# Ledger of designs, part 94: VH-VL binders against o27280

Target 1, 266 residues: o27280
Amino acid sequence: MDSMNVPEVLEIKRIVEESESVKTFIFSWDFRREVRPGQFVMVWDFRDEKPMSVSLIDPVRSEIGISIRRVGEFTDRVHGLSEGDLLGIRGPYGRGFELMGRDILLVGGGIGMAPLAALADEATARGMRVDALVAARTADELLFLDRLEAAGVNISTCTDDGSCGFKGFAHERLLTLEENHDMAAVCGPEPMMFQVMRILDERDVPAQLSLERYMKCAVGICGQCCLDDTGFRVCAEGPVFWSQELSRVREFGRYRRDPAGRRVPW

## First folded at step 3 (VH-VL)

Design s23 (framework fv_libevitug)
Fold by ESMFold2-Fast, scan of step 3:
Structure s23 (fold): chain C 266 residues (1-266), chain A 122 residues (1-122), chain B 110 residues (1-110)
Amino acid sequence: as target 1 above (266 residues)
Amino acid sequence: QVQLQQSGPGLVKPSQTLSLTCAISGDSVSSNSAAWNWIRQSPSRGLEWLGRTYYRSKWYNDYAVSVKSRITINPDTSKNQFSLQLNSVTPEDTAVYYCARESYYEGYFDYWGQGTLVTVSS
Amino acid sequence: QSVLTQPPSASGTPGQRVTISCSGSSSNIGSNYVYWYQQLPGTAPKLLIYGNNQRPSGVPDRFSGSKSGTSASLAITGLQAEDEADYYCQSYDSSLSGVVFGGGTKLTVL
């Protein structure tokens, strides 16, 4: 209880540079405190605290990894840290992915591949067949390709500009892939996830989707932790949702909330 | 092409149950990308949404607050159809009843049945 | 009365521009997409506009939709005799957790 609500100060054991803008910070972890793919932790740099998805779960080495994209003042400071430096880690929080069936499709956009990389490791360890569609704006923003390949994942890529793989968006690439999977997991920009979910629902493939924009709500910092239509509360039930749950919510993929809590179209 | 074909009695006595069916061709009632709706139209109330049924790993129903206590919408996967039951009808329930497919992700009604005039009188 | 408010009638002459208004509140039009349907005599309604301003395949570009705040409008340019019909707006009401329609506008082409 206490270890989940109070930051534990951990030493950065190793840093992996995933791209020019993304680093994975690796820490020793006591797996008596369970952590599942799709969950997140609060990362504290002794000034600010931000939610970050767990991207590596390695019980054999007793390690977790947290992948962080450089997007603002907090992440700029964290990217300036070195091996041996300290960060506060609190959690894990949120509902993780559930695995079912024999075949899984992963669809990730940009940093959304981070939680899906951890899921790929678990799925392959369970003996599942894993297909991954990795999408980004450009080739240098495609993440975790070497790690997925080493795990035996069947990889398809697409980039908006055509610099690697299929030229186009994730949902356009998905239409050219095999239709039969027992489940899917999707993480990336919300408009991408909406289009992908629509295709998977048409194919009758149950999917889980991670709504990263509401991770801060799980710690009580957000005042508007609602998906409209059903009064569904992301902070109480997320950030990972089954497609059947989101299919009841007309807001998903169509609307976002401004700082005042008003609905605005994507 | 998707087609919706309605059937059911056109005359119902007050206090009885109204029952209509909508047969689907060109799509499955269990399609994850669709919801199946009943909408009625009367001169006094205009177009009025009554409710919907849809399949997303299990069946769901949503009903308009005004009819929620009297209405049941039920899918039949073996016959590829869905039905409306409206209990304790009054003359105010006299209307043309439509079934309609909702494209759930776009939120619009893209295919409609032909409509069935239901008169509630003794 | 309907949850969304439309004028009961509108009229125009061939070639003219006609607009039909649809007024709601923050819980419906203010927060959700607006759709428009055309109903010819003796037929079921047909989708004309979705997502505030999008046209389905087969709908002429002289039909357009717009939304501002809690109100929406359907505009018909180059009005033709075959446009004589009833027009209905539709939205979703978050407070009612249900689909809501306007009262309908009977368009007469003079």
Scores: ipSAE 0.005, ipTM 0.429, lowest interface PAE 14.5, mean pLDDT 84

Design s24 (framework fv_bamlanivimab)
Fold by ESMFold2-Fast, scan of step 3:
Structure s24 (fold): chain C 266 residues (1-266), chain A 119 residues (1-119), chain B 107 residues (1-107)
Amino acid sequence: as target 1 above (266 residues)
Amino acid sequence: QVQLVQSGAEVKKPGSSVKVSCKASGGTFSSYTISWVRQAPGQGLEWMGRIIPILGIANYAQKFQGRVTITADKSTSTAYMELSSLRSEDTAVYYCARPSYYEGYFDYWGQGTAVTVSS
Amino acid sequence: DIQMTQSPSSLSASVGDRVTITCRASQSISSYLSWYQQKPGKAPKLLIYAASSLQSGVPSRFSGSGSGTDFTLTITSLQPEDFATYYCQQSYSTPLTFGQGTKVEIK
């Protein structure tokens, strides 16, 4: 428990360039520290520490991967690192996804595909049928398509600009899909997740949604970790929530928290 | 990459209305707020209101309540700001603005639309 | 409404100078403060968000600090392209409000 809160200095074994702006950093991992899809780690570059979702969980090779999008100073520094360089890793933290039934739908937007890629691996290993709806702004921002294909996942894509697959948004594409699933897992921009959740609720498909913006709350470093209506402590119960839990949260899909934890409209 | 392109300059009479458009390209139109901010000649920035297209919700600064209407057309990726009962003090450059992907701040701005109210 | 007050309203500086602009909120806004740069005839450009976070692509000579009611934008070693008007903005509550602006002029 205590050891989980001390960063371990790990060597970058391999770097996979997922897109122009996204890289996956792969480390040897001691699986005595169990890590589950939907959990995150704190990545320390010996200057700043940021939460990152675990995107690869490979107990056979004893490796984990973390996928990082270049969005600011910290991530720019980390993207400048090479194989053999060192990073501090602390965790894992947070509530992971739960799998049930025989068929699962994954709906991911942008970097939200990172935790869903790890989940896809676990679901296929359990013999589940996995359908993934992968959404991005453009074709070059679609993530993990090769990994999903290699895992035997049935892939649908959509892009805002129509450069790959359906032209439009994830929820618009979902409305044209008619297959039933025993459950769904959703991760991406909150307005997308809200619309997807409503469709899945209407179809009576139980869904789990990952609120990536609240990852800091799970480690106790965020002062404002509660959702407005329910008094839910996201840091204690998140970042993954069942759709039933989110359906009564006024903030979900309407407002977001910025890096300072302040409420900002979508 | 997100780009916002606004409609051209308008000259209006007092008491009329003006409707300014803001067409978004690149990125996700529906998922993020679009705000309208105006700037009178030689003055500072003034927030008028916003719309969240995916939710169909708009809200406004009290000063403009009852005169401003902000709408969005998802099929054309265009937001609109309509200001009625125009007065000379409404002469200003009107900007649309929105946050980037995963950000809540106005890091994308339209080029501005000059609206002049004169008799 | 939350009132944002900037100091000074204008200042004169030379290339290479260190420039400091302050912003005061009429009530505590925690870290819900952004800084923008505006050049004549152009739309504003985001420099700093969450009081101290540098926007991607903005030069490291820009920095922000503060919390609660008192905030500072600092420009180390002013460059020719930095002569502009700077605005602070709170987003702690609606309506969103801006400071009156600080014009940075050539000495």
Scores: ipSAE 0.000, ipTM 0.376, lowest interface PAE 18.5, mean pLDDT 82

Design s25 (framework fv_bamlanivimab)
Fold by ESMFold2-Fast, scan of step 3:
Order: structure tokens, then C-alpha cells, then sequence
Structure s25 (fold): chain C 266 residues (1-266), chain A 119 residues (1-119), chain B 107 residues (1-107)
């Protein structure tokens, strides 16, 4: 769509420091451009443009939030910005999460909690019961716990190092949770999502998984966003996929590819 | 190629401790879990515990809790397993094994370290 | 702890035979099951992971199947180098546990 293809230059209204490596940048937003949880925007610093998930959708305050993890040169520059500085925002892009039933389980790892935080807000606003399993490497990398609590979400945590909640991985924690849900939404590292999907499949819980892969998909050619076996392009057909769609993708959760196209194990 | 090289055989007295090393080469040490698995003579395989070097996260089988300590030194790409209060029943070959920390299968194994506990 | 039981504990076979080894878990483990081969004096070698996925470099005569509590390792057209002990292993929960082993011996 034409109106979504032109970057709008927006002033950074507020910056929330979520962790040492993650900040949420908050902008005034005209909700004549609908934004749904699970969608992403292209963030332009007037040098480079990168996709970022929308983590806050607040039509009452007329604000959106974009959570950005520091992982390289572009994100380092953006993290150096202050309130009042300008960024270009284009989008939203991608298909968002679909809500069904009355009970939802959210399973998020690290920055994968960003799109799930926005989804939690929508699900609770619709009167759904929301359980969230928030996973990270360490306690200081657990994201959005205060927002989830404020939204009325029932929170379970796990950290790889045992510094908060269950000591272990998301799928190990999930195995100790016996409640069934009408659906689940999962976002995080692909190996985590693969293991969580297997458990949810065994429990007959339909799941949506968000593949927040690093991409150059705005230019239409990106090897990183093309999945093996299915030909899915994350930016065009995703980033949100149902578990049945991902069960046929050999690459998902098993390996990735380097710049030469060689398989690299997780 | 990925290779796990363990320290040499040990002969220990009952009540002492043993520390076995496992040096990884040819791969990214910190991105994988390292487990320790032992095998007593003529017996099967017994998982003792694991470490994820990137995080320092350890998990031990209850049978060994309080006697086993697994550590890792990321600067030397070396994992260690220390077993204290040794008994004759601890006589075994001790293996380190690399696994996906999300799946728990072991794709590469060290050559094994024979530990004999005798008076 | 999850108990893993293999059958048979041992079997005799000839080169060219089809060999089947079964593994049962004391509770459902989904597809969190791996198979290993161990030759005398050597470390175990991964053959199959996630119940049915063949490890890179492992001959296609090896295959795995099953889910839940019942799993099978099949070796079609047994070769001389396949005489070894085979172990199943669950990774559904810690502590990870192995079957008691199945020794495949030459007739």
C-alpha cells in the first residue's frame, strides 16, 4: 500500500529503558493507519532502515512503541538518540496475530516479548484470560514484566541461569504447566520456538509463532527471510505463522544459513 | 572440525575428589551445552549434569547433587567436572558431550576419561 | 525420573539383516528421543535425534520412528561396522536418561 511506503518523520516522544540492551521508543501515532500486534515497522535513521516489531499500541494516548535491542551499528546509533530526536517510520508491515477462544498462552524469549506485550494488551482488552511464560538468559533480560502485570496477565518466568523464576529453558518450564489454552502465541529464538511448538502440538493447542528474523526484505531480495521447503518470505507472508504451516519447514528450529548458503546448526 | 578433548586417566583413593577437563575446539564453545555422562564397567550410560557456558547455568541429576560441580572457562573453551567424596562405585569412564541446549541430544563426544577409585 | 526400557537387551544378526530395536518411556516424551551407537572402547555416536531425524554423516540404512512412549530404531541391510551397542535417550526433562542398551552381535 502507497500510504505505508513513504517514511513519516516522527519525533521520539519518550524512551523507556527496558534493560541494558533494550529500549522502547514511543511516538505519537495517527491511528487512521491501523497497527496490530505482531506487525513490524521499518525504522529509518536517515542512513539505514531496519525492521522492528511494534511493542506498544495505545490508541487512548495515540502512541505506538517500538522496542529495539542493541545488536550492531544501526541499533547502536538509534540507542544513542534522545527524546526530541527524529526517526523515519514506515509501515506497518506483515500479518499480525489472530486471537481466538477465551484463553491464550504467550511464550516469549528475550526481545520476542516485544510483539507479545502488544498482543497481551489486546487480548486482555478483549476479556481473554492471558498466561505468559517469559523466558530469558538472565533476570535482567526478562522484558515487560511490569507491563504484563499491569495488564492483568498471569506471569511465569524462567531464566537459563536460574536468576529469576524457574531455572531452565522455556520448554522445560512449559512442561511443568498443565493448563490447556484455546491458543498460544510464541516469539523468541527459533530453537526455543521449535521446542515449545512440539509441546503445544502434543497438547492440541493451536499456536501462532512469530519469526522475527533480521531482514533486508524491504528491497524484495533477502535470503535470510526465505524459509526452506515452503518458500515463505517472512516480511511478505509472515512474520506470524500457524504451527501447522511451520511443521513443514525443515529449516525452522534446526539450522540457519551463513552468507554462502551453508547450513549452520543452532 | 568440532572436537572435544578430555584430560587423561586418573586413579584416586576413596574419599578424594577428581576433576576432569574437556577442551572444545573447532566451534563456538559458548553457544552449546556441555553435559557429563558416565559409564561404569559393563554398564549403561548415566547423565550427571550439564552446563551452558554462555550463562554459567548448571543442572545436575539429583543422585549427584552435592557431590558434582560442573564449571566452564570460556576464555580457554574448557568445561570441567569435579566429583567429590569418591567411592569404588564411582569407577567409570566419564564423557563430556556437546548438545543443543534446547534439545538435549549430544552431537559430539569427548574420548572419555577413565577414573578408577581403589584403596 | 523418566525410565527408558529397550528391547531386546541383545540380539544376534548377520550382515544384510534387518534389525529392529525398541525403546519405551515410562511417560510420554513427545519426540524428545535420540539414538546412539557405541563400539567397544569408544564414545557413543549420535545416529538419530528428535525421534526420526538422521544425524549428518550417518548412513541412510539407519532410521528412527515413534512418538509418545514407543520408539523404534531400524537398521536395514546390516553392515559389519554396525555390530555395536545401541542406546536410546530422552531429553524431555532432566535428568536426561538412557535405555539400558541393546547389544547387536554377529551370528
Amino acid sequence: as target 1 above (266 residues)
Amino acid sequence: QVQLVQSGAEVKKPGSSVKVSCKASGGTFSNYAISWVRQAPGQGLEWMGRIIPMFGTTNYAQKFQGRVTITADKSTSTAYMELSSLRSEDTAVYYCARGSYYEGYFDYWGQGTAVTVSS
Amino acid sequence: DIQMTQSPSSLSASVGDRVTITCRASQSISTYLSWYQQKPGKAPKLLIYAASSLQSGVPSRFSGSGSGTDFTLTITSLQPEDFATYYCQQSYSTPYTFGQGTKVEIK
Scores: ipSAE 0.006, ipTM 0.433, lowest interface PAE 14.1, mean pLDDT 83

Design s26 (framework fv_azirkitug)
Fold by ESMFold2-Fast, scan of step 3:
Structure s26 (fold): chain C 266 residues (1-266), chain A 121 residues (1-121), chain B 107 residues (1-107)
Amino acid sequence: as target 1 above (266 residues)
Amino acid sequence: EVQLVESGGGLVQPGGSLKLSCAASGFTFNTYAMYWVRQASGKGLEWVARIRSKSNNYATYYADAVKGRFTISRDDSKNMVYLQMNSLKTEDTAVYYCVRHGYYDSYFDYWGQGTLVTVSS
Amino acid sequence: ETVVTQSPATLSLSPGERATLSCRASQSVGSYLHWFQQKPGQAPRLLIHDASNRATRVPARFSGSGSGTDFTLTISSLEPEDFATYFCQQYDSFPLTFGQGTKLEIK
């Protein structure tokens, strides 16, 4: 087994078009290097590297998948690649999700559904009952619905514009859903995750939340994993945190950090 | 419920043209690659053409037997995929199926009912 | 191109018997081998994807096994509705290729 800090050059085996802005890149993977849902890898295009969550983990086929949204120059270049092209992969990194109980709730917003899709596969393979609330701004941004349905997941949807399912935000839809879950896993825009966390806390459902901005912190690139400037220091490696860990971070869901480390409203 | 409904088949003379249509419903059509697969009477299945989604620039792929004669296209606003068939030969006689490219596993998970194309005098 | 060959061409059995259908690839296709059932006048129906994964609503009596170049579809106890033609298909390389089919018929 080689060091996880050295990039391995891998051939893109298959590309799945998830939406106009999201693709899943599939690679052969040696599972002597273990990968768990909620972990991420560093993707290197031989110019820049970026953290990407693992969205497919298939030890039977010896494959992993990495889902990438087109949001800038790096991701535009990667989206321009074809099957047979090469990328560097380093990792995995970070804390993954922990499964507990028999009944779980997944709440995903946009690309945040990617790490939750990998978790859904593991949970269903273990015989757990999985309910998923899939949220997006529009119907075209709802991800992994066919994959989740094929896995036997019970799906609820909501869109901000009402183009599919409930018209409204994830937390508004969650208020209308049954409360019977042993745990929840949440990934998406931070304001959405904050509202969802509040509801799950009131229901006494232990929740795990995946924070994209803490992926760099887990590999030592970002110094902003310690976010409390009022006398409390929250230093934990992400990207997955339990809700009780985030309850002490006043900035969660309300403020972000700019490149200079200044607190700015979402 | 996923549905694929083919139309446009019929009898045509050698050298003629036909355009097949496939109406898709029950899934997010614009994110899926689409295929045409044919089957001649008493023969096996044969892949004909593939078209990828807009994010892959609608890239097209053809079986050698039809390359240069057939054109696959799609209209995402109408949830339609098409097969324009030119310079038809008697060996193109087959039932033509519209098929969806499956998620992650790259398998043909949903097939239409098929439309018969007969190339004969 | 990768050629997939099915055997036997025809398999004659009685209801209640076990059926074993073979598919061989001319080069390794990993696990990217799918099985379809086709009844006369109908479109093919996906039975098994990726060598061993049963498709939705497919009865438990159907199972797939194998990897690389040698694949098997097994029907543990034949029901009358199972007498049909079965095709295998590889998706490891382009062009996509299908076997010629195995016709399962009543003895």
Scores: ipSAE 0.000, ipTM 0.396, lowest interface PAE 16.1, mean pLDDT 83

Design s27 (framework fv_azirkitug)
Fold by ESMFold2-Fast, scan of step 3:
Structure s27 (fold): chain C 266 residues (1-266), chain A 121 residues (1-121), chain B 107 residues (1-107)
Amino acid sequence: as target 1 above (266 residues)
Amino acid sequence: EVQLVESGGGLVQPGGSLKLSCAASGFTFNTYAMYWVRQASGKGLEWVARIRSKSNNYATYYADAVKGRFTISRDDSKNMVYLQMNSLKTEDTAVYYCVRGTWYEDYFDYWGQGTLVTVSS
Amino acid sequence: ETVVTQSPATLSLSPGERATLSCRASQSVGSYLHWFQQKPGQAPRLLIHDASNRATRVPARFSGSGSGTDFTLTISSLEPEDFATYFCQQYDSFPLTFGQGTKLEIK
């Protein structure tokens, strides 16, 4: 039965090595259980369970992909697996991205490009114009460039060390891009996302941001994942939020918005 | 209560080295960017260095005056920030402040008491 | 580099008077300008962030205004403890830069 709370034991069909530290694990999926870009699944290695964003959604081949960065004991064990090995998968969970307009900007940092790669596939399939700003610490950590190019995405890159593209941070690169978009989607380190959100807000571009840190709470295992004192629950409504929703965190003691959405000092 | 406590300042001769330490408490240290800002006697404030959090791969950034000579680092397990100062010059004489940026990295909200570094003779 | 310039260098006033301190940036910094107070022998204390927002536990007599290149810090009625040096700082671009300070002294 289609129970999101019971893990299905699935065979790893293929493994794609995205970089030295990132692999995409591909599984057969029954799309009677819909999966949307921005949603996540719980991955179980029969010892520990961790949330992972869905990075590939392919109804034609009946497959999903889950991209995993090697950052600790659980992910080290999963990286040691081979095609044919088994993992438990339950979900999907969370609120996915919503597409609107004709042209979209994607801003991804590191592994944050994973859910954005799935979104890029859907956006291009809908005939949207997609621009992606792909950011990483070094050239070797830039992810999904070949996949984005194959999808027809217009790509800009930046690296902290200048080893590929613009030398600097995602928000510094964004300031040099004078393009207007109907919406943006942002995923990466939280401080990067907030700096990017600030620029997009100034340009009146509505943005959706994915807060992967809080994904565990969305499955009901933590009730304390709140971004503010008003009881707005990132974990309950996440991981994807519109910038207007997320701006509530920044507005405490800083500024308010009038009925037109304009920033007004307290 | 947020607290930042600097140590390691002192007298050193030109060309020498010093390592400053900053002990942080009262907040989730590993999610914040940390900064060093200095002030020479009777002078204005000068930003020296920044180190970002783990989610930003501990990226560092330096003022031109100290590039190649100073290294900012952190130890999240101990809630510590460091400033290794090499090839010290007389113009590096200043009170050095350990400073926390906001979680959004858009202004300085908490400062330590400062530690005096004197580069002389 | 964005240069930040404060004026006047010294402002001599009496308790109860209104103080107006100016800060000018060499290029637009939007609203990303902050004000700090420093008393002799003490660390700087945040007063105003993002041009016009009072920091926690800062008295209501302090207010900030301005945007772009021209900014003002106003103290509506000076208290004895307000006689200190005030610095403005831009956080729009790196390197982060401060003004040279305005010393507020008793007349």
Scores: ipSAE 0.000, ipTM 0.390, lowest interface PAE 15.8, mean pLDDT 83

Design s28 (framework fv_azirkitug)
Fold by ESMFold2-Fast, scan of step 3:
Structure s28 (fold): chain C 266 residues (1-266), chain A 121 residues (1-121), chain B 107 residues (1-107)
Amino acid sequence: as target 1 above (266 residues)
Amino acid sequence: EVQLVESGGGLVQPGGSLKLSCAASGFTFNTYAMYWVRQASGKGLEWVARIRSKSNNYATYYADAVKGRFTISRDDSKNMVYLQMNSLKTEDTAVYYCTRERYYDSWFAYWGQGTLVTVSS
Amino acid sequence: ETVVTQSPATLSLSPGERATLSCRASQSVGSYLHWFQQKPGQAPRLLIHDASNRATRVPARFSGSGSGTDFTLTISSLEPEDFATYFCQQYDSFPLTFGQGTKLEIK
């Protein structure tokens, strides 16, 4: 379809306040253009275009949702919009999550719960048992708890400051949870995802992790998206990767890259 | 609590075959990846093979030196790991250790006492 | 593959002295380096994980430092039981590789 590569101008049908800093924007969607959890769209405010993960996929209502955290000029402008206003949407793009087995563990940090909320809906619709570990720095940054509960998800929480649930980091909480799942899906800050991946690898749970920085790679914008374990530069499709793929990438969870491409510690 | 006991080592001629066994106890065996690491007399350690759990379809990984000749396998019903060694060479002479990872913070945290394999005419 | 090189091959010291053992990687391994102790006739024992963290029940006299390509294991005051061979191992990339070992022996 044309709308795959050309922005379609869509009306904001509804805005849901998820927290003080996060809103979900809901649009009518033609499901002849299939969208899967873990995929993203390019959001155009008629000045700038940014990639955003799809957080709601609702074929019954013919709607999709896009959850956006307020962190800069673009997101500040989008947060200022009202129901009835217009945004350009093109996509979907990228590799989505794959589901297998009977039981899935979701581990999300902050806004990383957005693509995992869409995945939870699909997993429960398929009859899977879903356990979710929802992590944030503080209680006010925990997202989608009501939505996950309504879907029948078994929820565990943790906050760095102890303001809600377990006091500590996601990986510390994970050590106290059941070891046996057929698969896991992880999305959040890279240091959190790296720590969680290590525990899941020890438990032999296959995990898929979603990396924001590789969304541009999936659209073909980035020239140096990843390195293999021998130091060769290999472009891999994102944003979703298996843990085995990421365990071979030396910089995952350890380093960022500055504008010049140099490694900088987190 | 965690115990790993290797067996099956011995003297074998070049070109021969030998099967090593590792009996595990004290942990939930079927959820852990298991490894073989070897050490020649007075030399350093060398990783040989890895096998993942059933949830990862028993995926196997080998060092280049043994790829195509060695096969790692497991029997979760018996809490056993095996290393089938074919087309043995004199440079395969070593003590073979069965090892298990620890949660999050280390590789090869648990080791057996090893079993000696000598490949000699 | 990432080559890991230890120096010296042999270090001769007396009980009570400080030991400093070196490990160098052919390319950066971040902090993904472990240290093992091995006594004659025994399996290796994990001593330091992730460059600087002491493993459970390892005495405080053992410490690790370094990142990237240069790593050091320090024993602040040698006890008789510390005379053993020490190996470093990187796990940043596959295949997993070990150093050749440093033998710590009584002078």
Scores: ipSAE 0.000, ipTM 0.369, lowest interface PAE 18.1, mean pLDDT 82

Design s29 (framework fv_azirkitug)
Fold by ESMFold2-Fast, scan of step 3:
Structure s29 (fold): chain C 266 residues (1-266), chain A 121 residues (1-121), chain B 107 residues (1-107)
Amino acid sequence: as target 1 above (266 residues)
Amino acid sequence: EVQLVESGGGLVQPGGSLKLSCAASGFTFNTYAMYWVRQASGKGLEWVARIRSKSNNYATYYADAVKGRFTISRDDSKNMVYLQMNSLKTEDTAVYYCVRTGYWESYFDVWGQGTLVTVSS
Amino acid sequence: ETVVTQSPATLSLSPGERATLSCRASQSVGSYLHWFQQKPGQAPRLLIHDASNRATRVPARFSGSGSGTDFTLTISSLEPEDFATYFCQQYDSFPLTFGQGTKLEIK
């Protein structure tokens, strides 16, 4: 009888509007239940329950934050709530990011910056040098820039349309950046993560990638999440995986790798 | 109370095999990376092997001195970590400690009391 | 590999005195240097992690400092229970390496 599996009804303490489509909901949290960057919680609006990454971890204020993008009926209802309203929260679930070495590269696309923002806070508190590549379709979709600046993070931006920073995709921008990092953490659209992983692999930079679709495996909703498609069949808890694991998964990025390591569409 | 209890040590002949076990209690075992560290009598500490959590695909890493001979494994359903030692050499004689990492898996925060492995003829 | 060297090999002091133990890495380890205490017949006990963070239930008289290649463990006023062997360890790169130890002995 683990109390983390029973939803607590918590009051929304503050709401931060990150963009037109993204809000961060802040709750008081009892840190006797440890929370790590890269973990998620199940958010219950008293009708439906959805997994959401923890984007703020503040033991000093005894608060957590959950960033939610408006993409459907559940998130539309949650976005309609106000400070003082109630949500059910259970968790945390999943495995968090690991930190090794002195230098970390964060590569985030859109809402994928949410778990990476929490990781940036911990990495800077640990004394690491943090470089972040923040990618989005347009300038208005770049998230957490002010928070990353406040944390002392070295920020590079790129937008598909060129409205802010480098004009192009995350992997194209990454090719123009310094190669020296002890590790990387990546979160965003799967095709972006695949391209970024390939570049980091060529640079011998170990990378951790956060995959939203595996969050349900960690709470038992999807029992057929298997990471190794050949040989030993291992069900992954997710959402964080090392790049070496994902390079063997045929569906990752919707491509197989050819012998040269290039993308080949299915 | 967080505890790690090693077992399976003993006297074995050179070239023999031995399997060490470590029983974990008092924490969420499956979220932690686990290590084996050894210490020969009157000598310093030497790391032996590491196994990461399921979210890191149970990735293993070995000291060069034991690579190819030792296998680290874990059973999260039983809160156990194991060290299978094959082709044992006299220089493998040591107290073997089961060790848990800290929050970021970057330091050793909890140690068992150790189990003695003696390799001699 | 990163070699970690401790000095002195043996330090003889009396209760109430200040102890200063040194650890030097052959290359920069940032702040990923940890200190352990070991008493005869016992497992090592974590004292300081990441150069300067005191571990849970470790007395305030223990402190760590340093970064890069030079690190220090300080015990501000020795208690009888502090006479033990102290090890430093780097966790910046594999293989993980420990110092040879400093034995703190009572005069």
Scores: ipSAE 0.000, ipTM 0.406, lowest interface PAE 16.3, mean pLDDT 82

